VHH binders against Abasic site processing protein HMCES (HMCES). Designs and how they scored, part 159

Target 1, 269 residues: Abasic site processing protein HMCES (HMCES), of Homo sapiens (Human) (q96fz2)
Amino acid sequence: CGRTSCHLPRDVLTRACAYQDRRGQQRLPEWRDPDKYCPSYNKSPQSNSPVLLSRLHFEKDADSSERIIAPMRWGLVPSWFKESDPSKLQFNTTNCRSDTVMEKRSFKVPLGKGRRCVVLADGFYEWQRCQGTNQRQPYFIYFPQIKTEKSGSIGAADSPENWEKVWDNWRLLTMAGIFDCWEPPEGGDVLYSYTIITVDSCKGLSDIHHRMPAILDGEEAVSKWLDFGEVSTQEALKLIHPTENITFHAVSSVVNNSRNNTPECLAPV
Key: E = the ipSAE of ESMFold2; O = the ipSAE of OpenDDE; V2 = 0.75 times the mean of E and O plus 0.25 times the DockQ between their complexes.

## First folded at step 15 (VHH)

Design sb43 (from sb0 with Y101H; framework vhh_8pnl_2)
Fold by ESMFold2-Fast, scan of step 15:
Structure sb43 (fold): chain B 269 residues (1-269), chain A 117 residues (1-117)
Amino acid sequence: as target 1 above (269 residues)
Amino acid sequence: QGQLVESGGGLVQPGGSLRLSCADAGFDFSHYDMAWYRQAPGKERELVARITYGGTTNYADSVKGRFTISRDNAKSTLYLQMNSLKPEDTAMYYCAAGLEHESYDYWGQGTRVTVSA
């Protein structure tokens, strides 16, 4: 996974993240650094994206089931990194393989500190190689959606007018992430950055690409991944596996250039 | 699977030079780390050189000072300039790209390099 859409206005995104804490209280996540949220139909690595994480990371004795929403840099910068420029890292941290997560110091250390987050997106993009050419067909991949005012699900056959209306009740894609906190050696604000955990593709996606993000399907999985106060690393890692509960449709090559940021990036072709 | 396409291999005499290229049209690799690996006859595949998305390079000790890895993101192409070639450099050379720490999900089919008098 190396390209997402996360275009919802802040208020719509916040409502889409409504949740229930451990005591059964209905809540909206509390924002940190909301001004750093940059909605886009075409998010690439090194840009900021919103993630959910436990309030306990920020407040001693906070209820670990309460959630914060914060923009973080995509591309984990380890806390031990000694250079001043994150681009000087000797390796890529856009994605973290589930099969070696406990072997890589960059991921094992923050995971041991409970630094689990849920990466939010409208969906993600993958590029299928076309036979007989070097050309690739992009696809937008997302959770199955239901029409607000009608029975049935949203799909590629629906008109562009119907696609405009779907965002008010869009089910956000929730991907398992690991984050870390890096203090620049010259001083300044702590940098929060994340990686998306990846797994082998499910059967439904195997013709598009052989890898996929680890998707947390439903509030139970999301809650367990975030709640590092009650759920151990060992237990949380059991949530990391391929899922079949995803939908996709082909999109225009407009999405290929990460500078293009329009609804055309995810519209069905 | 997202294969990359290598080119530029061939037969050269010891002390000669070759420039390998790796390309894949229609895919934005600018955020990917990229690498050259090689596999000599009867040996395991080994890393030759890496280049991160940020331009940081790393070389195997056996090729330091002789090989240069570089990339041109506008052309979606990775290069390996090989100078002062030795018989020990004889191998199939593979390019790779990935977004995971020291793991590559995109691989080429390889290009053959033979260094022989």
Scores: ipSAE 0.685, ipTM 0.822, lowest interface PAE 0.9, mean pLDDT 89

Design sb44 (from sb0 with Y101L; framework vhh_8pnl_2)
Fold by ESMFold2-Fast, scan of step 15:
Formats: sequence, structure tokens, C-alpha cells
Structure sb44 (fold): chain B 269 residues (1-269), chain A 117 residues (1-117)
Amino acid sequence: as target 1 above (269 residues)
Amino acid sequence: QGQLVESGGGLVQPGGSLRLSCADAGFDFSHYDMAWYRQAPGKERELVARITYGGTTNYADSVKGRFTISRDNAKSTLYLQMNSLKPEDTAMYYCAAGLELESYDYWGQGTRVTVSA
């Protein structure tokens, strides 16, 4: 996973993240640095994306089931990094393989501190290799959008006009992430940055790409991943596996260039 | 065929030079780490050189000082400049790209380099 869409206006995104805490109270996540949220149809690594994390990371005695939403840099900068410029890192941290996460110090250490987050997106993009050519076909991959009394099922066969109206009740993709906190050596604000955990692709996506993000399907999985006060690292890692509850449609090559940021990037073709 | 396309391999005399290129039409690798691997006859595949999205480079000890890895993100092309070639550099050379620590999900089909008299 190396490209997402997260274009919802802040208010719509916040409502899409409505949740229930451990006591059964209905809540909206509280924002940190809301002005750093930059909606885009074409989010690349090193840009900021919104993530959910436990309030307990910020407040000593907070209920660990309460959620903060914060923009974080995509591309984990380890707390031990000693250079001034994160682009000088010796390796890429956009994604973190599930099979080696406990072997890699850059991920094992923050994971041991409970630094789990849920990365939010409309969906993600992958590029299918076309046989007989070196061309690739991009796909937009997202949760099935269920039928409600106000809207029908969303699919590849739906008209482009219908896609403009689906965002009001869009079910956001929820991907398992690990974050860390880095203090610049020259001073300044603490940088929060994250990586997306990846797994082997499910059967439904195997013809598009051999890897996929670890998707947390449903509120129970999301709650357990975030709640580092009650759920150990070992138990949380049991949530990391391929998911079959996913759908997709082909999109225009406009998405190929990460500088393009228009609705055409995710529109069905 | 492979996901990435290598070119520039060939037959060269010891002490000669070759420049390998790796490109993909229509895909943006600017945020990816890129690497060159090689596999000599009867040997396992080994890392030759890597370059991060930020331009940081690393080289295998056997090629340090002789090979230079570079990238041109505007052209979506990775290069390996090989100087002072030795018979032991004879191998299939593979281009790779990835977004994960020491793991590459995109590979080319390889280009053959033969160093002999």
C-alpha cells in the first residue's frame, strides 16, 4: 500500500468516525492539530493522513477506549533517528510487513509501547500488471458500501453522478498502523509518524497485487487494536491478517502521478 | 517480462564499464526505495546497491568504489554505473522497488552482464 484517497471534509470525516467507548457512550473522536488535515484523492507517502489513536497516549489517566483523531506523517520516523531531516532515513517505513514486525527494531519498539493507530482512508490504490505489456491498470480498493434507506449499494456499475453523493455515509477504510514520536535534534514540535502494516493479499485481490494493508474490519477489531491499555501487543497482533470483505473498481491512469488530486483519480472507468 | 524493465547489460572486457537502467512506463516510483540485486551462476541472489526515496545510498563491500547507484524521479528511472568490471561481477542484474524495510515487492526480469576476455 503506497497510495490512498482521503478526501472527506473534516466535519464529514469526524462524523464517519463516530464510535462507542467501553462504557457504551456514543462519541466523536477529539481532534489534535485539525488544521494539518489536508483532504486529497491521491495521498502519497510522506504526506499527512488522519489516524485514530487512544486518548491514553496523551493523558495519563484517560479511558483507553476513548479516541483521538490526528494527522500524522505517512512514513514512520523512529524515535532514535538522530539526523535533522527525516528523508535521510536509511530505509523506507511507508509499510511494515506483518511477518517481520516483531523482528524489526523500528517497529518492535513503538509496538511494545502500545503505539498502535488506525489509519483512515476512503480507500487505497494498487496497480495491476497487464500481461503482454509493461502497462499497469490502477484500481481503487475500499470496503463494500452497504445499502441504506437513503442510498443503494455502491459498485463499479454505478454512474459517475451517483459517486458524488455517496460520501455523506461512506464507510471509511480502517487500516492497522504503528506510530512513533520523534523529537527534532534542532528543536521544534514532536513529529508523529506512522507505518501501515501489510499482509499477503486475500483471494479477491490476488489478481491485482500480492500484498495488501492489514484491514481492521468492524468496530470490535478497531477498538481492540486501539485499546493498548487493555489489549496486549500479542493479542492485538491476532487481528493482523488478510481480509476478504473488500471491493474494487478500475480507475483512470490520472492517479498514477501523485501530483494529480482530482475526483477523476477514484472515479470508475 | 517483470514489473520493472532493466536495460544496459552486455558483454564487456575486464576493466570495462556498463550503465544499467531500470524504468517503468506510467508508474511513479519517487516514494519507493530502489535497489539492484544480482545472481551469479550457481549462487544466491545478493544485494549490490540500494538508494532510498531520499537519496541515501548503500553498497555491498565487493562493489564499493566501483559502482554508483542513482535515480531520476522525473524520468522514473534507476541507474547503476559499473566501472572497473571484474569477471566475478558476471551475473543477472535485477532492479527492485519497495516501501518496506529491506523488502521489495516490485522486481524486473533481469539483464545479463558478462565480464570476460
Scores: ipSAE 0.712, ipTM 0.850, lowest interface PAE 1.1, mean pLDDT 89

Design sb45 (from sb0 with Y101M; framework vhh_8pnl_2)
Fold by ESMFold2-Fast, scan of step 15:
Structure sb45 (fold): chain B 269 residues (1-269), chain A 117 residues (1-117)
Amino acid sequence: as target 1 above (269 residues)
Amino acid sequence: QGQLVESGGGLVQPGGSLRLSCADAGFDFSHYDMAWYRQAPGKERELVARITYGGTTNYADSVKGRFTISRDNAKSTLYLQMNSLKPEDTAMYYCAAGLEMESYDYWGQGTRVTVSA
């Protein structure tokens, strides 16, 4: 996973993240740094994306089931990184393989601190190899949506003006992430950055790409991943596996260039 | 079948030079780390050179000072400039790209480099 869409206006995104805390109280996540949220149809590594994380990370005695929503940099910068420029990291941290997460110091250390987050997106993009050509076919991949159940597609059958309205009740894709906090050695603001955990593709996606993000399907999985106060690292890692509850449709090559940021990036072709 | 296409291999005499290229039409690798690997007859595949999306480079000791890895993100192309070639450099050369630490999801089919008198 190296490209997502997260284009909802802040208020719509916040309502899409409504949840229940441990006591059954309905809540909306509280924002940190909301001004850093930049909606886009075409989010690449090194850009900011909204993530959910436990309030306990920020308040010593907070209920660990309460949620904060905050923009974080895609591409984890370890807390121990000693250079001044994150682009000088010796390795790419856009994604973290589930099979080596406990072997890589960059991921094992923050995971041991309970620094689990849920990465939010409308969906993600993957590029399918086309036989007989070196061109690839991009696909937009997302949760099945309630009204567009048939094949889980946004639906080419809907008129272009009408499918844009489905965003009001869109079920956001919820991906398992690990984050860390880095203090620049030369001063400046603390950098919060994340990586998306990846697994082998499910059968339904295997013809598009051989890897997929670890998707947390439903509120129980999301809650357990975030609640580092009650759920151990070992228990949380049991949530990391391929899922079949996913759908997709082909999109135009306009999405190929990460600088393109228009609805055409995710529109069905 | 590989995702990336290597070119520029060939037969050269010791002390010669070659420039390898690796490209993929229509895909943006600018955020990916990229690498050159090689596999000599009867040996395991080994890392030759690595370049991060940010331009940080790393070289195997055996090629340091002789090879230069570079990239052109506008052309979605990776290069390996090989100077002062030795018979020991004879191998199939593969390019790779990835978004994970020390793991590459995209691989080419390779281009052959032969260094002999």
Scores: ipSAE 0.716, ipTM 0.849, lowest interface PAE 1.0, mean pLDDT 89

Design sb46 (from sb0 with E100D; framework vhh_8pnl_2)
Fold by ESMFold2-Fast, scan of step 15:
Structure sb46 (fold): chain B 269 residues (1-269), chain A 117 residues (1-117)
Amino acid sequence: as target 1 above (269 residues)
Amino acid sequence: QGQLVESGGGLVQPGGSLRLSCADAGFDFSHYDMAWYRQAPGKERELVARITYGGTTNYADSVKGRFTISRDNAKSTLYLQMNSLKPEDTAMYYCAAGLDYESYDYWGQGTRVTVSA
């Protein structure tokens, strides 16, 4: 996974993240650094994306089932990194393989500290290799959405009004992530950065790409992944597996250039 | 899984030079780590050189001082400058791209390099 869409306005995104805490109280996640949230139809690594994480990471003795939403840098910078410039890191941390996560120091250490997060997106993009050519077909991949009489699905939207209705009730993609906190050696603000855990593709996606993000399907999985106060690393890792509860449609090559940031990036073709 | 296109391979004499290129038509690899791997007959693929999206380079001990990996992020094109070539450098050379530590999901079909008299 190396490209997502997360374009919802902050208020719509916040409402889409409504949840219940351990006591069954309905809540909205509380924002940290909301001004750093930059909506886009075409999010690439090293940009900031919104993630959910437990309030207990910021507030000692907080209820670990309560959630914060915060923009974090995509591309985990390990806490032990000693250079002043994160771009000098000697390896890519955009993704983290589920099968080797406990073997890589960069991921094992923050995971041991409970630094689990849920990465939010409208959906993600993957490029299918076309047989007999060097061209690839991009696809937008997302959770199945609830159909209504008026809004229909994203594939049925043919006007700006229909698109607005689709997004009001959009079910966000919820991907398992690991984050870390890095203190610049020469001072400055702590950098929060994350990686997306990846797994082998499910049968439904195998013709598009052989890997997929670890998707947390439903509030039970999301809650267990986030709640590092009650759910051990070992138990949380049992949530990391492919899912078949996913849909997709082909999109135009406009999405190929990460600088393009328009609704055309995810529109069906 | 040829998603990248290598070029520049060929036949050279020992001590010669070649420049390999790896490009894709229209896909943006600027955020990816890129690498050159090679596979000689009867051997497993081995890492030759890698370069991060930020430009940090690493080389196999067998090629240090002789090969130079570089990239043009504006073009998402990867290069391998190969100097002082030896017969043991004879192999199929593969371009790879990935977003994970030493795990590459995009691979080219390879370009053949033969070093002989």
Scores: ipSAE 0.726, ipTM 0.860, lowest interface PAE 0.9, mean pLDDT 89

Design sb47 (from sb0 with E100Q; framework vhh_8pnl_2)
Fold by ESMFold2-Fast, scan of step 15:
Structure sb47 (fold): chain B 269 residues (1-269), chain A 117 residues (1-117)
Amino acid sequence: as target 1 above (269 residues)
Amino acid sequence: QGQLVESGGGLVQPGGSLRLSCADAGFDFSHYDMAWYRQAPGKERELVARITYGGTTNYADSVKGRFTISRDNAKSTLYLQMNSLKPEDTAMYYCAAGLQYESYDYWGQGTRVTVSA
């Protein structure tokens, strides 16, 4: 997983993240650094994406079931990194294989500190190999969406206003992530950065790509992954597995260039 | 398999030079770490050189000072400049790309390099 769409305006995104705390109270996540959120149909590594994390990471006595939403850099910079420039890191941390997460210091250390997050997206992109040619077919991959009279379906929106109704009720993709906090040696703001945990593809996606992000399907899984105050690392890792509850459609090659940021990137072809 | 395409292999005499290329015409690899691996007959595949998305390079001790890895993101192409070739460099050379250190999701079919004698 190396390309996503996360294009919703901040207010729509916030409402899409409505949740219940452990007492059953309906809540919206509280923003941290909202001005760093940049919506895009075509998010690549090193850009910022919104993640959910427990309020307890920021406030000592907070209820660990309460959620913050914050933009973080995609590409985890370990807290132990001693160089002044994150690009000098000798290895890519855009993804983290589930099978080696406890063997790699870059991931084991923040995981031991409870630094689990849920990475938000409209969906993600993968490129299918077309055997016998030099061409690839891109696909947009996302949760099955519930069709209602209010929201419609993505294929049924006939006007800009009706198209907007699709996104008002869009079920965001929720991917398991690990984040870390890096303090520049020469001073400056703390850098929050994340990696997306990856697993073997489910049967439904195996013809597109052999790996997929670890998707947290439903509020129980999301809640347990985030709640590092009540859920141990060992218990949380049991949530990391492939899911079949996913759908996709082919998209235009417009998405191939990460500089293209238009609705055409995810529109069905 | 085989979506990345290597070229530039061939037969050279000891002390000769070759430049390998690895291209993909349909995908933007600018955010990926890329690497050259090789596999000699009867041996395990080994890392030759890697280059991160940020341009940081790392080389196997056996090739350090003789080989140079580089990339051109505008052309979606990875290169390996091989100088002062030795018979021990004889192998099938593979390019790879990935989003995690040591975990490459994209591989080529390989290009053969033979250093005679």
Scores: ipSAE 0.673, ipTM 0.817, lowest interface PAE 1.1, mean pLDDT 88

Design sb48 (from sb0 with L99M; framework vhh_8pnl_2)
Fold by ESMFold2-Fast, scan of step 15:
Structure sb48 (fold): chain B 269 residues (1-269), chain A 117 residues (1-117)
Amino acid sequence: as target 1 above (269 residues)
Amino acid sequence: QGQLVESGGGLVQPGGSLRLSCADAGFDFSHYDMAWYRQAPGKERELVARITYGGTTNYADSVKGRFTISRDNAKSTLYLQMNSLKPEDTAMYYCAAGMEYESYDYWGQGTRVTVSA
């Protein structure tokens, strides 16, 4: 996974993240650095994306089931990184493979500190290789959506005008992430950055691409991944696996250029 | 063919030079790590050189000082400049790209390099 859409205005995004705490109370996550949130239909690595994480990461005695939402840099910079420039990292940290996550120091260390986050997106993009052509077909991949009316689930067959109306009740894609905190050697603000954990693609996506993000399907999985105060690393990693509860539709090549940021990027073609 | 395509291989005498290219028309690789791997007859595939999307390079000890990896993101093209070629450099050379840590999920079909007197 290396391209997402996360275009909702801050207030709509916040409401889409409504959750139930351990006591069963409905809550909205509290923002940190909201001014760093930049909505876009075409988010690439090194940009900031909103993530959910436990409030306990910021407040020593906080209830670990309470959630913060914060923009973080996509591309994990390890806390031990000694250079002043993150571009000097020896390897890409956009994604972290689930099968080696506990073998790689860059991920094992923050995971051991409970630095689990849920990466939010409208959905993500993948490019299907087309046999016999020099073209790749991009697809927008997202959770099945439920309409508030009796018309049922929203999908690829809906008109572009109807897609403009769906965002008020959109079910955000929730991907398992690991974050870390890096203090620049020359001083300045702490950098929060994340990686998305990846798994083998499910059968439904195998014709598009052989890898997919580890998707946390439902509030129980999201809660357990975030709650590092009650859920151990070993237990949390059991949530990391392919999921079939996903849908997709083909989109225009407009999305290919990461500088394009319009609704056409995710509209069905 | 809609995949990474290597070119520039060929037959060269010891001490000669070759420039390999790897391209995929119509895809933006600017955020991908890129690498050159090679596989000599009867041996396993090995890393020759890699370049991160940030421009950080790394080379196998056997090619340091002789090979230079570079990229042109505007053209979505990866290069390997090979100087002072040796018979031991004879191999099929493969281009790779990926966004997963220490892993590449896009590969080319390879281009042959033969260094022979």
Scores: ipSAE 0.692, ipTM 0.848, lowest interface PAE 0.9, mean pLDDT 89

Design sb49 (from sb0 with L99I; framework vhh_8pnl_2; at its last look DockQ between E and O 0.80; V2 from the best seeds 0.76)
Fold by OpenDDE, look of step 16:
Structure sb49 (fold): chain B 269 residues (1-269), chain A 117 residues (1-117)
Amino acid sequence: as target 1 above (269 residues)
Amino acid sequence: QGQLVESGGGLVQPGGSLRLSCADAGFDFSHYDMAWYRQAPGKERELVARITYGGTTNYADSVKGRFTISRDNAKSTLYLQMNSLKPEDTAMYYCAAGIEYESYDYWGQGTRVTVSA
């Protein structure tokens, strides 16, 4: 996964992240650094995206089932990194392969500290190789959405009003991530950054691309992944596998340019 | 995103030079690590050189001092400057791109390099 969409307004995004804590109390996640949230139809690595994480990471003795929402840098910067420029990393940390997560210090160490997060997106983009052409077809991949009688496919929103309704009830894609905290050697603010765990693609997606993000499907999976106080690393890793519960549609080449940030990026063609 | 297309291969004499290029029309690789691999007849594919999105480079020992990997993000092009070529460098050369640790998801079709007297 090298491109996502996360364009919802902050308030809508927050509501979409409503959850129940372990006591069954309905809650909204509290924001950390909300000003760093930048909605976009076209999110690339090194940009900030909102993630969910346990409140216990910030508050001693907090209920680990409570959730915080925070924009973090996409591309994990390990805490041990001593260079002043994160781009000098000798390896790409945009994604973390599930099969080698425990073999790589950069991922194993933060994971062992319980630094699990859920990366939020409308969906992600992937490019299919086209036979006979030098062009790739981009696809927008997301959770199946509840079809309201009037709201056909994302493409059927004929009116701005219908479009707004679709997004107001949009089920966000929830991807498993690992985050770390990095203190720049020259001082300054602690950098929170994350990597997306990837797996082999499900059968339905395999014709588009052979890899996919590890998707946490449902509240239980999301809760268990986040709750590092009660759920061990070993148990959490059992949640990491391909899922067939996705849908996709072809989009225009507009998304190819990471600078393009318009609804056209995810619109069906 | 386009397909990675290698170019610049050919026949060259020992001691000669070639410059390989890899480009993908319409694809932004600025966030991707890129690499050159090669496969000689009857041998396994091997890493020749890699360059991170941040410009950090690594080389196989067999090509250190002779080959230089570089990238132009504005042109979405990867290069491999090959100097002091040896018969042992004869292979199909592949361009690769990825955003996973030492893993590449996108591959070119390859360009053939033949070093022969």
Scores: ipSAE 0.825, ipTM 0.911, lowest interface PAE 0.6, mean pLDDT 92
Fold by ESMFold2, look of step 16:
Structure sb49 (fold): chain B 269 residues (1-269), chain A 117 residues (1-117)
Amino acid sequence: as target 1 above (269 residues)
Amino acid sequence: QGQLVESGGGLVQPGGSLRLSCADAGFDFSHYDMAWYRQAPGKERELVARITYGGTTNYADSVKGRFTISRDNAKSTLYLQMNSLKPEDTAMYYCAAGIEYESYDYWGQGTRVTVSA
């Protein structure tokens, strides 16, 4: 998983993240650094995207079931990294494999600190390798969406009226992530950054690509992954598996160039 | 072409040089780590050299000082400069790209390099 869409305006995104705390109270996540949110139909590694994490990471004695939403850099920079420039990392940290996550210092260390996050997106893109031809076929992959008379087709979301029909009630893709906090050695703001955990693809996606992000399907899974105060690393890792509850459609090659940020990136073809 | 494509292979005498290239004209790999692997007849595929999206490089011991990996992220093109070639370097050379930690998801079909007197 190396490309996502996360294009909703901040207020729409925030409402899509409504949740219940452990006491059953309806809440919205509280933002950190809201001005760093950069919505786009075509997010690449090293860009910022919003993640959910427990309030307990920021406030002593906070209710660990309460959620913060914050933009973080895609591509985990470990807290122990010594160079001044994150591009000097020895390996790409955009994704980490679930089968080796506890063997890699870059991921084991933050995971041991409870630094679990939920990476938010409209969905992700993946490229199918075609049979010895000249072309890969990109797909946009996302949770099945509930259709109502208010909802519209994703391809019709090219005007304000149609956009609201599709996106106002969009179920955001919720992917399991690990984050870390890095203090640049020459000073400056602490860098929050994340990696997306990957797994073998489910049967429904196996013809597109053999890997997929670890998707947290439903509020119980999301809550347990986030709540490092009550859910151990070992229990949390049981949430990491493929899911068949996923759908997709082919999109045009416009998405191939990461500089293209238009609704066409995710429109059905 | 809709896949990674290697070029620049061929027949060369021992001590000679070749430069391999790898690109995909329709896809932007600038955010990916990239690598060259090779497979000699009857052998398993082995890493030759790798380069991160940020330019950090690593080499197999057998090629250090003789091979240089480089990339042009603006063109999404990977290179391997091979100098002081030896018969042991004879293999199919494969380009790879990946975005998972220490893993590669995309592969080319390979270009043959033959080093023979």
Scores: ipSAE 0.657, ipTM 0.836, lowest interface PAE 1.2, mean pLDDT 90
Fold by ESMFold2-Fast, scan of step 15:
Structure sb49 (fold): chain B 269 residues (1-269), chain A 117 residues (1-117)
Amino acid sequence: as target 1 above (269 residues)
Amino acid sequence: QGQLVESGGGLVQPGGSLRLSCADAGFDFSHYDMAWYRQAPGKERELVARITYGGTTNYADSVKGRFTISRDNAKSTLYLQMNSLKPEDTAMYYCAAGIEYESYDYWGQGTRVTVSA
């Protein structure tokens, strides 16, 4: 996973993240650094994306089931990184493989600190290899959406009006992430950055790409992944596996250029 | 398993030079780490050189000082400049790209390099 869409305005995104805490109370996640949230139809690594994480990471004795939403840099910078420029990292940290995550210090250490997050997106993009053309076909991949009079499946939207309506009650894609906190050696603000855990593709996506993000399907999985105060690393990692509960449609090559940021990036073709 | 296309291989005498290129049709690899691997007859595939999205390079000890890896993101092309070639450099050379930590999941079909008199 190396390209997502997360275009919802801040208020719409916040409402889409409504949840119940441990006591069954309905809540909205509280924002940190909301000004760093930059909505886009075409999010690349090194850009900021919104993630959910436990309030307990910021407040001593907070209820670990309460959620914060914060923009974080895509591309985990380990807390021990000693250079001034994160681009000097020796290896790409956009994704980390589930099969080796506990063997890599860059990920094992923040996992040991409970630094689990849920990465939010409208969906993600993958490029299918096309035989005979030497060209790739991009696809937008996302949760199946509940059909209502106000909304429809984005893949079934065939007019600008229907296109607009799909976002009102969009079910955001919720991907398992690991984050870390890095203090620049020359001073400045602490950098929060994340990586998306990846798994082998499910059967439904195998013809598009052989890898997929670890998707947390439903509130039970999301809650357990975030709640590092009650759920151990070992138990949380049981949530990391492929899912078949996913859908997709082909999109225009406009998405290929990460600088393009228009609805055409995810519109069905 | 990606669609990377290598070119520039061939037959060269010891001490000669070759420049390998690796390109893809329109996919943006600018955020990916990229690498050159090789596989000699009867041996396992080995890393020759890698370059991160940020431009940090690393080389196998056997090629250090002789080979230079570089990338041109505007042209979506990866290069390997090979100087002072030795018979031991004879191998199929593979281009690789990846966005997962310490893993490359896009590969080319390879280009053959033969160093002999």
Scores: ipSAE 0.756, ipTM 0.867, lowest interface PAE 0.7, mean pLDDT 90
ESMFold2 (binder alone), look of step 16: mean pLDDT 82; pTM 0.836

